# VH-VL binders against GCN5-related N-acetyltransferase 10, chloroplastic (GNAT10): the designs that were tried, part 9

Target 1, 215 residues: GCN5-related N-acetyltransferase 10, chloroplastic (GNAT10), of Arabidopsis thaliana (Mouse-ear cress) (q9c7g6)
Amino acid sequence: CASTESLTSLTQNNAAEIELKYLVSQHGWDVRRLNRDDEDEIRRVSLVQAEAFHIPLALFDDFFFMFFQAEVLSALLYKLKNSPPDRYACLVAEQTSETETLSSSSVVGVVDVTAQTESSVLRYFPGVEEYLYVSGLAVSKSQRRKKMASTLLKACDVLCYLWGFKLLALRAYEDDAAARNLYSNAGYSVVETDPLWTSTWIGRKRRVLMSKRFS
Below, E stands for the ipSAE of ESMFold2; O stands for the ipSAE of OpenDDE; V2 stands for 0.75 times the mean of E and O plus 0.25 times the DockQ between their complexes.

## First folded at step 5 (VH-VL)

Design c15 (from t03 with heavy chain L102M; framework fv_trastuzumab; at its last look DockQ between E and O 0.47; V2 from the best seeds 0.00; counts 0 for: pae E 6.3 > 2)
Fold by ESMFold2-Fast, scan of step 5:
Structure c15 (fold): chain C 215 residues (1-215), chain A 119 residues (1-119), chain B 107 residues (1-107)
Amino acid sequence: as target 1 above (215 residues)
Amino acid sequence: EVQLVESGGGLVQPGGSLRLSCAASGFTFSDYYIHWVRQAPGKGLEWVAYISSSGSYTYYADSVKGRFTISADTSKNTAYLQMNSLRAEDTAVYYCAREWEMPDAFDIWGQGTLVTVSS
Amino acid sequence: DIQMTQSPSSLSASVGDRVTITCRASQSISSYLAWYQQKPGKAPKLLIYAASSLQSGVPSRFSGSRSGTDFTLTISSLQPEDFATYYCQQSYSTPYTFGQGTKVEIK
């Protein structure tokens, strides 16, 4: 005989288990959604992204890095609290291990995926009403050239399929050949480049919009 | 010049063992994943195993799990495939191939080494 | 395991012909598909990666495309050096798997 309470508990346990399930396990890396209840993991994610995107300054760099990391953390916390679970995900990569329990310090790669409807992107895709935007791809400096970026980008494809989206989009700086080559090698194609005149503005770099289509 | 060179192939009896080597030159070996791919005479390509660039992760095709072991010696820029309990079905030309961070593809292959398992 | 099915298994063609080879995945593999060319007695050579990207040094007559789980390799104008066996390969998940091959032989 099963009680109503036992059925509710079973359903809740299954939902929690599914939420923490790995999206991709390949190349020695496991990619899953960030555990929003793990404060150490959230801080680790913000550190990985801050380190990847921080531009060092000649003077007081440690001070400015601290503020940049705080901004990254604040943005992450805001997205985790205010986004529906099927419209935003922070994906984390950790080393495949024989140990069943892993510490939050095992997180070495991150990527964000957000559902968007911006006209600046949709203007290039007649008939598409929304897309998943890929951003914040970051890999720990010591773990580069170990196929972690490949595995994180595959997890974005898996999520696009699971959520029923037909388009993945991202932006890369025009002068960042390494990033553009990485995305091209993952199947993204150039859609549009910021106008040449935008490069004359102080603090503004030209970007390239890239996309990956699903049937 | 970037190249991979296989060696160690030969004729072996069923149940026997053989160790293949894949020597790399002209590039930083520890930046690449190394794969073994085999091809039976007159047949298609079959993926066998790979070892990560760090050497800490390995993966094997179900047909060879428990019998084959892949390893790497970064000081010698060489990957190895230790083949135990060989079967007639393992008869093939064995290629090693490298895989970079991206794309997920094999841009450089070795020339291949023939392994014949026969009584 | 993901199965890759190529068609045709073989074809006969003349120099100057347009040749199309198809590869179908048993499940979604997104864009993680490569094409290789193999000549008798030689190792395979990478032609196309990420379904449609041309490998450096490969002639522009080779192109790749994707529609769902169907992938095509096209040679726009066959040359004498193109008579070979062609293989597709998925890298979306482990184990990596190859198609059975398509032999392009002289008519």
Scores: ipSAE 0.647, ipTM 0.837, lowest interface PAE 1.8, mean pLDDT 86
Fold by OpenDDE, look of step 6:
Structure c15 (fold): chain C 215 residues (1-215), chain A 119 residues (1-119), chain B 107 residues (1-107)
Amino acid sequence: as target 1 above (215 residues)
Amino acid sequence: EVQLVESGGGLVQPGGSLRLSCAASGFTFSDYYIHWVRQAPGKGLEWVAYISSSGSYTYYADSVKGRFTISADTSKNTAYLQMNSLRAEDTAVYYCAREWEMPDAFDIWGQGTLVTVSS
Amino acid sequence: DIQMTQSPSSLSASVGDRVTITCRASQSISSYLAWYQQKPGKAPKLLIYAASSLQSGVPSRFSGSRSGTDFTLTISSLQPEDFATYYCQQSYSTPYTFGQGTKVEIK
């Protein structure tokens, strides 16, 4: 009986480092931190992210994808190696074990959370010295529209609370209405939109800075 | 037309069992979470249970846990609520509703089916 | 469990009045809040989702707002068809929970 430990027991006072195995367990998804010692899991994570953010090119798509995946993996390894545990987390979503059907604990969703101090973001939030940046939200194509993304975002909330941060920030592409709506539903609000002139640069899509503040 | 239709309600004695059905038309259950919500006469809404889009994950309110079972038959586009060990406090209109990640709310409801538990 | 405290339990208003209903969550639920309207003998109808997004087909006189854990449903000008019971509902965590409801009655 995996006790669906309700998010409610995270009362403010018991800062007990309850190494919660799962940050969130909802809607058939368990979200936890990536195991830094599991190379296979790291590779799986990099693949999920690469697949999500890969822009298919007509020619030599497989080759480019492999290189992109390698870059994603390299970046992930760098963050895992060089970031303190309380300043960076890669969160992974898995199917809840009660779901008999999927034999292999396959990572099907990923999100990165990084502590940042960028002045360009902090200028909008007087009195805030640092924030958690949410990036690399990726959900397997086969598992889309099953509230996995929302569950991952909720896990970011939990992590924000656990680490004592008051602000989450992310960037979404302006032309990605689905993502913007997802983030809005998750409580993120628009802070800033990239200037129009940034769109004139070939290949650079405009992004919207969105944030979620905890009182 | 997108709709949910509940059926199977009726009068049952305490300790009895009843099976409710929620038939969907105009959409496929596999794309949504299906919920049961009940409303006792003259009272507010109470969430009861839900089943995931895949039908593999279920969650129950504590008030019905161990007594009620939610299931779905995707081939029939129908969800079910098996209610066992019924109690007087289970007397209510039972609604089924669908939920999607967007809008992450119950956008479609059935008209409800009345369950009366009485000796 | 997340508790949703809805207020008032009932109110009397006239056609054309501005009506405000509040719901407070026991903890942060971000924007995972919906408002429903229910008329006697009918199923609930979704009005607002994500705290402030108007459901398609719902009149613009309905609006939702959020301030922290406080949520507000506003009817800018009450119409005859708006006399009903309203419920807030959180979907941030399971179990999902509803407010106690607010009955809007004709004065």
Scores: ipSAE 0.853, ipTM 0.925, lowest interface PAE 0.7, mean pLDDT 90
Fold by ESMFold2, look of step 6:
Structure c15 (fold): chain C 215 residues (1-215), chain A 119 residues (1-119), chain B 107 residues (1-107)
Amino acid sequence: as target 1 above (215 residues)
Amino acid sequence: EVQLVESGGGLVQPGGSLRLSCAASGFTFSDYYIHWVRQAPGKGLEWVAYISSSGSYTYYADSVKGRFTISADTSKNTAYLQMNSLRAEDTAVYYCAREWEMPDAFDIWGQGTLVTVSS
Amino acid sequence: DIQMTQSPSSLSASVGDRVTITCRASQSISSYLAWYQQKPGKAPKLLIYAASSLQSGVPSRFSGSRSGTDFTLTISSLQPEDFATYYCQQSYSTPYTFGQGTKVEIK
């Protein structure tokens, strides 16, 4: 009866295998972990994230964008240096190729996955000690790349299984119907929001907590 | 009035070829992935192949790789399945189906076209 | 390849019965599971997507659920038009695969 040891061994073997292989390959997209030793890839990822989340300003916007991108890059570098490999991953999507291409040149989508223990989430899930938080989902500007977003979300599921978590969580803007439909179709459900956090949302768009539970 | 219509099925000898067509109407072809799914008489459903909405990526079931080629003409709102080196086990009703990225499911199916491979 | 094992292969039921069909995936597929209904000589029709979301125009007597890698289609009260073959299908990874089908027959 070594089922616990056997499961742990399989999980460790799968994690090692994942470092050597794509997590998901579907619809012409391959999803893998960001290569932390590839400085050019890290910079390209930070640009994808900065372009997706930058809020343009009327004056001096180019200056503020350059500063914003530098902050995004610094945050990414910090997370890559200071996070254990089984508690943080930056996942990147690239085109499936029949010829070899440089991975950093084909990166067109990104998502962050972080192990968390925040009480603002865990209060809704008795018996759960940790969860994986999905954030920073960004895709390059192409309408026909919507399958990229769903493929990135499938890779989050794979990582959740490989790291042994039972819960994925994310937040979406309440008024963003396209994002909420994307997550709902991927199996995420809206979780009731704790009223005690209402004051932290004053001056910001309302978000809803969504989760996906694995038995 | 969203519709997919298959055509090009028929009787063919083993080793022969057929080209199936899947004509779309009531929606823009370039917004969807198009799949082929087949069903042998009295049997279940078997996924065959798909083509991406851009027409640039294709994927095939192992049972048909190297023999079948899926393609699309977006200007005609039509997908094609070129079937070569046909075998008796390829006898089936062939359906085309569309997949919207959200949901990941086949929401519209054609009526199917019968392909019979027999001596 | 992900194998979808559907059970039972067939069942007999009367109008008004509650019917349950199960589908097991050979590995985790999260919620990327659809259910289809097919009548003889007709194309399949989508009933459920994302494991539990009801397709537009499908009666509320149909429902889907997931527990781990086990998926269930439930018809709460069979109607005469529900006698058909039902298939599950995973869309988690290529190649997409179907269960072998469950034929629901009139008793």
Scores: ipSAE 0.110, ipTM 0.650, lowest interface PAE 6.3, mean pLDDT 81
ESMFold2 (binder alone), look of step 6: mean pLDDT 91; pTM 0.942

Design c16 (from t03 with heavy chain E101D; framework fv_trastuzumab; at its last look DockQ between E and O 0.45; V2 from the best seeds 0.00; counts 0 for: pae E 4.0 > 2)
Fold by ESMFold2-Fast, scan of step 5:
Structure c16 (fold): chain C 215 residues (1-215), chain A 119 residues (1-119), chain B 107 residues (1-107)
Amino acid sequence: as target 1 above (215 residues)
Amino acid sequence: EVQLVESGGGLVQPGGSLRLSCAASGFTFSDYYIHWVRQAPGKGLEWVAYISSSGSYTYYADSVKGRFTISADTSKNTAYLQMNSLRAEDTAVYYCAREWDLPDAFDIWGQGTLVTVSS
Amino acid sequence: DIQMTQSPSSLSASVGDRVTITCRASQSISSYLAWYQQKPGKAPKLLIYAASSLQSGVPSRFSGSRSGTDFTLTISSLQPEDFATYYCQQSYSTPYTFGQGTKVEIK
């Protein structure tokens, strides 16, 4: 069946179209790759992540927030410029709408996916040479934006399959029950927890390594 | 008391219409996705449709798409299933259920309302 | 659509027995699976969510597990009130789909 082979070949040779197509469309949310050419969308993504991960300070919080957002934006721009398109993706979520247009202003959720080979992770997976690392999961502040985090995580599953990876990994703080439950409910399992001396000795919060495997 | 109560079921002839209601009490309707699930006599559960917590997104099973319409009235804390062009195979007990956001599960179900489509 | 195949369709058991019901997904659904109990004339009741998490108020004799696309509901020591029909349900992809049910009846 020549038609099927021709279609597959065309799809494989059209990376730009792949980048603009939705990875997942469920529950009223569409998830796609960030449009690298849209400066407003890049700024919107940095704002969504900065708001989600900013730790409020008692004094001069507005100043420190602006600084933090600038750092998030700088890191995003660096990743976009210096990462191959099949080894890094910033995924964005927007509401499914009647208009069905790609708009930077409609982005309300974000997650980063990066190909990694860190020995601190691979030591737990004999026979695995690389994995996709999930980070920066952030949803814009709204009580009614349900199912968005799960749709973003399902898009990470799809990307893992499309890029031919067998392992998804992420880290969450040990004391963050909400995040741990979110990832556990999405199919991630705890692999390892940071040593006790991490919190007692160097003052950093302990993290748990979680993973999801694919055949 | 957290509960969902269905109403509006009954006997209708093929090609007829019915509107089912799902009234929520003890919780804020707009915090949950609301689903309709049906069960034909002596058969298993079949998912029918849902409406998002915002009320702006709906999704339907292929078997009912184009004939059924799900809607919600936040001021009345009630969801509706408008059923048009009814067929004998639509005969079932219709349940409404609320769904959590991760974990995805139906934690509260209504008692069900029977819809019989027969000539 | 993701197909959920439940087995067995029915089983007979005695009070105190260990009962195992299985559910197989036609595709990977990760841990997006719930188990429900339904008694005659009643609405279904949530027992297990996220494949292995016990719903509040459900007795600890109920447990769920996952191995790939295979899911298991176990009742460690069957009680009289446990005679019912059990359904698995996936919420990974729309449309949501249920298994066809397993009827647990008195031996």
Scores: ipSAE 0.649, ipTM 0.828, lowest interface PAE 1.9, mean pLDDT 86
Fold by OpenDDE, look of step 6:
Structure c16 (fold): chain C 215 residues (1-215), chain A 119 residues (1-119), chain B 107 residues (1-107)
Amino acid sequence: as target 1 above (215 residues)
Amino acid sequence: EVQLVESGGGLVQPGGSLRLSCAASGFTFSDYYIHWVRQAPGKGLEWVAYISSSGSYTYYADSVKGRFTISADTSKNTAYLQMNSLRAEDTAVYYCAREWDLPDAFDIWGQGTLVTVSS
Amino acid sequence: DIQMTQSPSSLSASVGDRVTITCRASQSISSYLAWYQQKPGKAPKLLIYAASSLQSGVPSRFSGSRSGTDFTLTISSLQPEDFATYYCQQSYSTPYTFGQGTKVEIK
């Protein structure tokens, strides 16, 4: 059965909860929701995220990394346990099975999607009551520049549509031009940039709020 | 200089086979997706197929699925398009192009090679 | 498959004219749209990527914009070297699809 990369034209009407096993299958990647009952997968996800967002410290880096990973895992577990299924999803990317080489269904990409109602974001979007916040986009180092990040973002689009949201928002670091370009390419527009004074705080990098609106 | 060079085009009879080559210079295929795009005489552009950077994933247009095979030899920095069961409608200039994650467009094209399918 | 409807199929213009070409996607493709220029007997050349980003080395008279599923290529002041055929292309989903093309001819 050739996995028809058919982005099924999800026509608006049949909200059949087609429990689509995969939200997106493109470019050699399959993106699906994290299995909430798979503890091993949850741990793998937390590791991928920890590796992506870990800031190496010169001293005791391993210890700090382990601690950071534990925090990421704890946060993930909390979200999975306390968030309704239609209000939170962790999306995972894995290699398409037709690709002979990597036997292990290893999670190689992750992104979090959370329903939010923050007034600081919504003030820019009159008539919108809630939005999906995209965060924690992480791609394994070995799989970078293989359109995985774009595929994950497209999966966020699909999820946004499925859940009936009209707005996606995310924050990127201002100094991360690659990320900003990725998001821009994905259709996100700059909404707001953190004030300059926020950079004066030791360790806080300025972020840019970006959004994607669906008509 | 970054360049793609297509070769292997020619005249073939219907039902015949032809193998096109796309040789890259100035960059490594493993960093890019390689695409084939064709253009029938006096017509527009038609996407044909692509191969992933790793060479492990391929995708084909329905018009060529089951007949064409895209492959790559990373050691030669060359991509291939094996065309079987050729039809008159496959007559076109065949271009190879590279695509990167960004700009997520075809930034480099070969000059194309002409394939003519005629009795 | 995502259909790209490009318009017009052809237009005649003079040097110095503002030229606008439109492409409409059959569904949302976000900003995954590129514009190409093709001259007779030559390969296509990338002009615009991500709907509005100018490719390096492309003159600033070229610009791209997006409004929903509508995309526009604008040449602010047509130059002699700009007489060519232009194509839009979506890369949001496979198969990738091109518009039908717009031939810009000298008036």
Scores: ipSAE 0.835, ipTM 0.914, lowest interface PAE 0.7, mean pLDDT 89
Fold by ESMFold2, look of step 6:
Structure c16 (fold): chain C 215 residues (1-215), chain A 119 residues (1-119), chain B 107 residues (1-107)
Amino acid sequence: as target 1 above (215 residues)
Amino acid sequence: EVQLVESGGGLVQPGGSLRLSCAASGFTFSDYYIHWVRQAPGKGLEWVAYISSSGSYTYYADSVKGRFTISADTSKNTAYLQMNSLRAEDTAVYYCAREWDLPDAFDIWGQGTLVTVSS
Amino acid sequence: DIQMTQSPSSLSASVGDRVTITCRASQSISSYLAWYQQKPGKAPKLLIYAASSLQSGVPSRFSGSRSGTDFTLTISSLQPEDFATYYCQQSYSTPYTFGQGTKVEIK
């Protein structure tokens, strides 16, 4: 039989929330959910994402970096405010600390995970009703090739398992060989590429749908 | 030519100490994690410890934690395993192996060095 | 810790046979599984990474697959040089762990 404290813990503590404090801790990286009540952390995450995804386009580049970062921050705040906790997470990576203080940690990698039901994906997976979509994977330049991106992807796998999903999906630009190799080696397979005619859109690059099944 | 070469194995009494070396060549040492994996005679493989590419993070199997210390000298492209308080159960061939961010596997192994702990 | 259970622990087979070795993880490890081949007196050699990706220089008769927490190494047509011991290894979380090994012997 469980003790009184053990029984109280079972009724009061959500196992998923306890596990989400440290979804993955390995290779010197800790991956956890973004603390939505930490304004400084939210701003650091938006900066990491903006620095990774800012692509100046001369044809339609009306945005300065500051405007792009503000857009990224606004999107992040909207998702945090309006998404159920079991249908959206922003995962953050930081260096492993032997102390348990949050003040000693800095965020150097991020990824978004969102539950979706888009038919553009589901038509390739009979019997799957919904999936987790991985987006916004960003790693600080100084920390590349140090297992941070792969550790973030492992945390997506953990979240997929914890939330009971059978499918992870993402899109990568077809001309980004480094990203496609990263995802392929992490177990993602190509499902579909954008039609060739979409490459004629101004500022639009062809993307590849990739997926990873859990069965 | 990519290679790892272990050295420093030998016969040691229980309670004794031994230091293994893993010399790397043919690749950028600081891009890879270095692992130690051991195999007792006639037995399977057992993961022992690793050190991160930067040298700043180490992790140990419970069976050796507190007794073994992994370290690296990037100027010599060499990783070390300091083994203290050795026990008969530590008798094994010790391999070093490298791991890259992907494929998340040990693609290059040394040939191993035998450590025998016997009174 | 994640335990990896291999089966069978040994098998006898003839040249040309299709050989299947399985490995079961004690929890979900996604596709973070590798297969190694080890011959007597030699270091292990990587065959498969990421559950199903073939390492450079490994013959195409080797393949890996995953079904949930069950992983399979298949040798489609066994060759004389394939008589060895095979290990699975999870790289999902530390400590990394190996299966106990499967010895493939000549019939």
Scores: ipSAE 0.326, ipTM 0.696, lowest interface PAE 4.0, mean pLDDT 82
ESMFold2 (binder alone), look of step 6: mean pLDDT 91; pTM 0.943

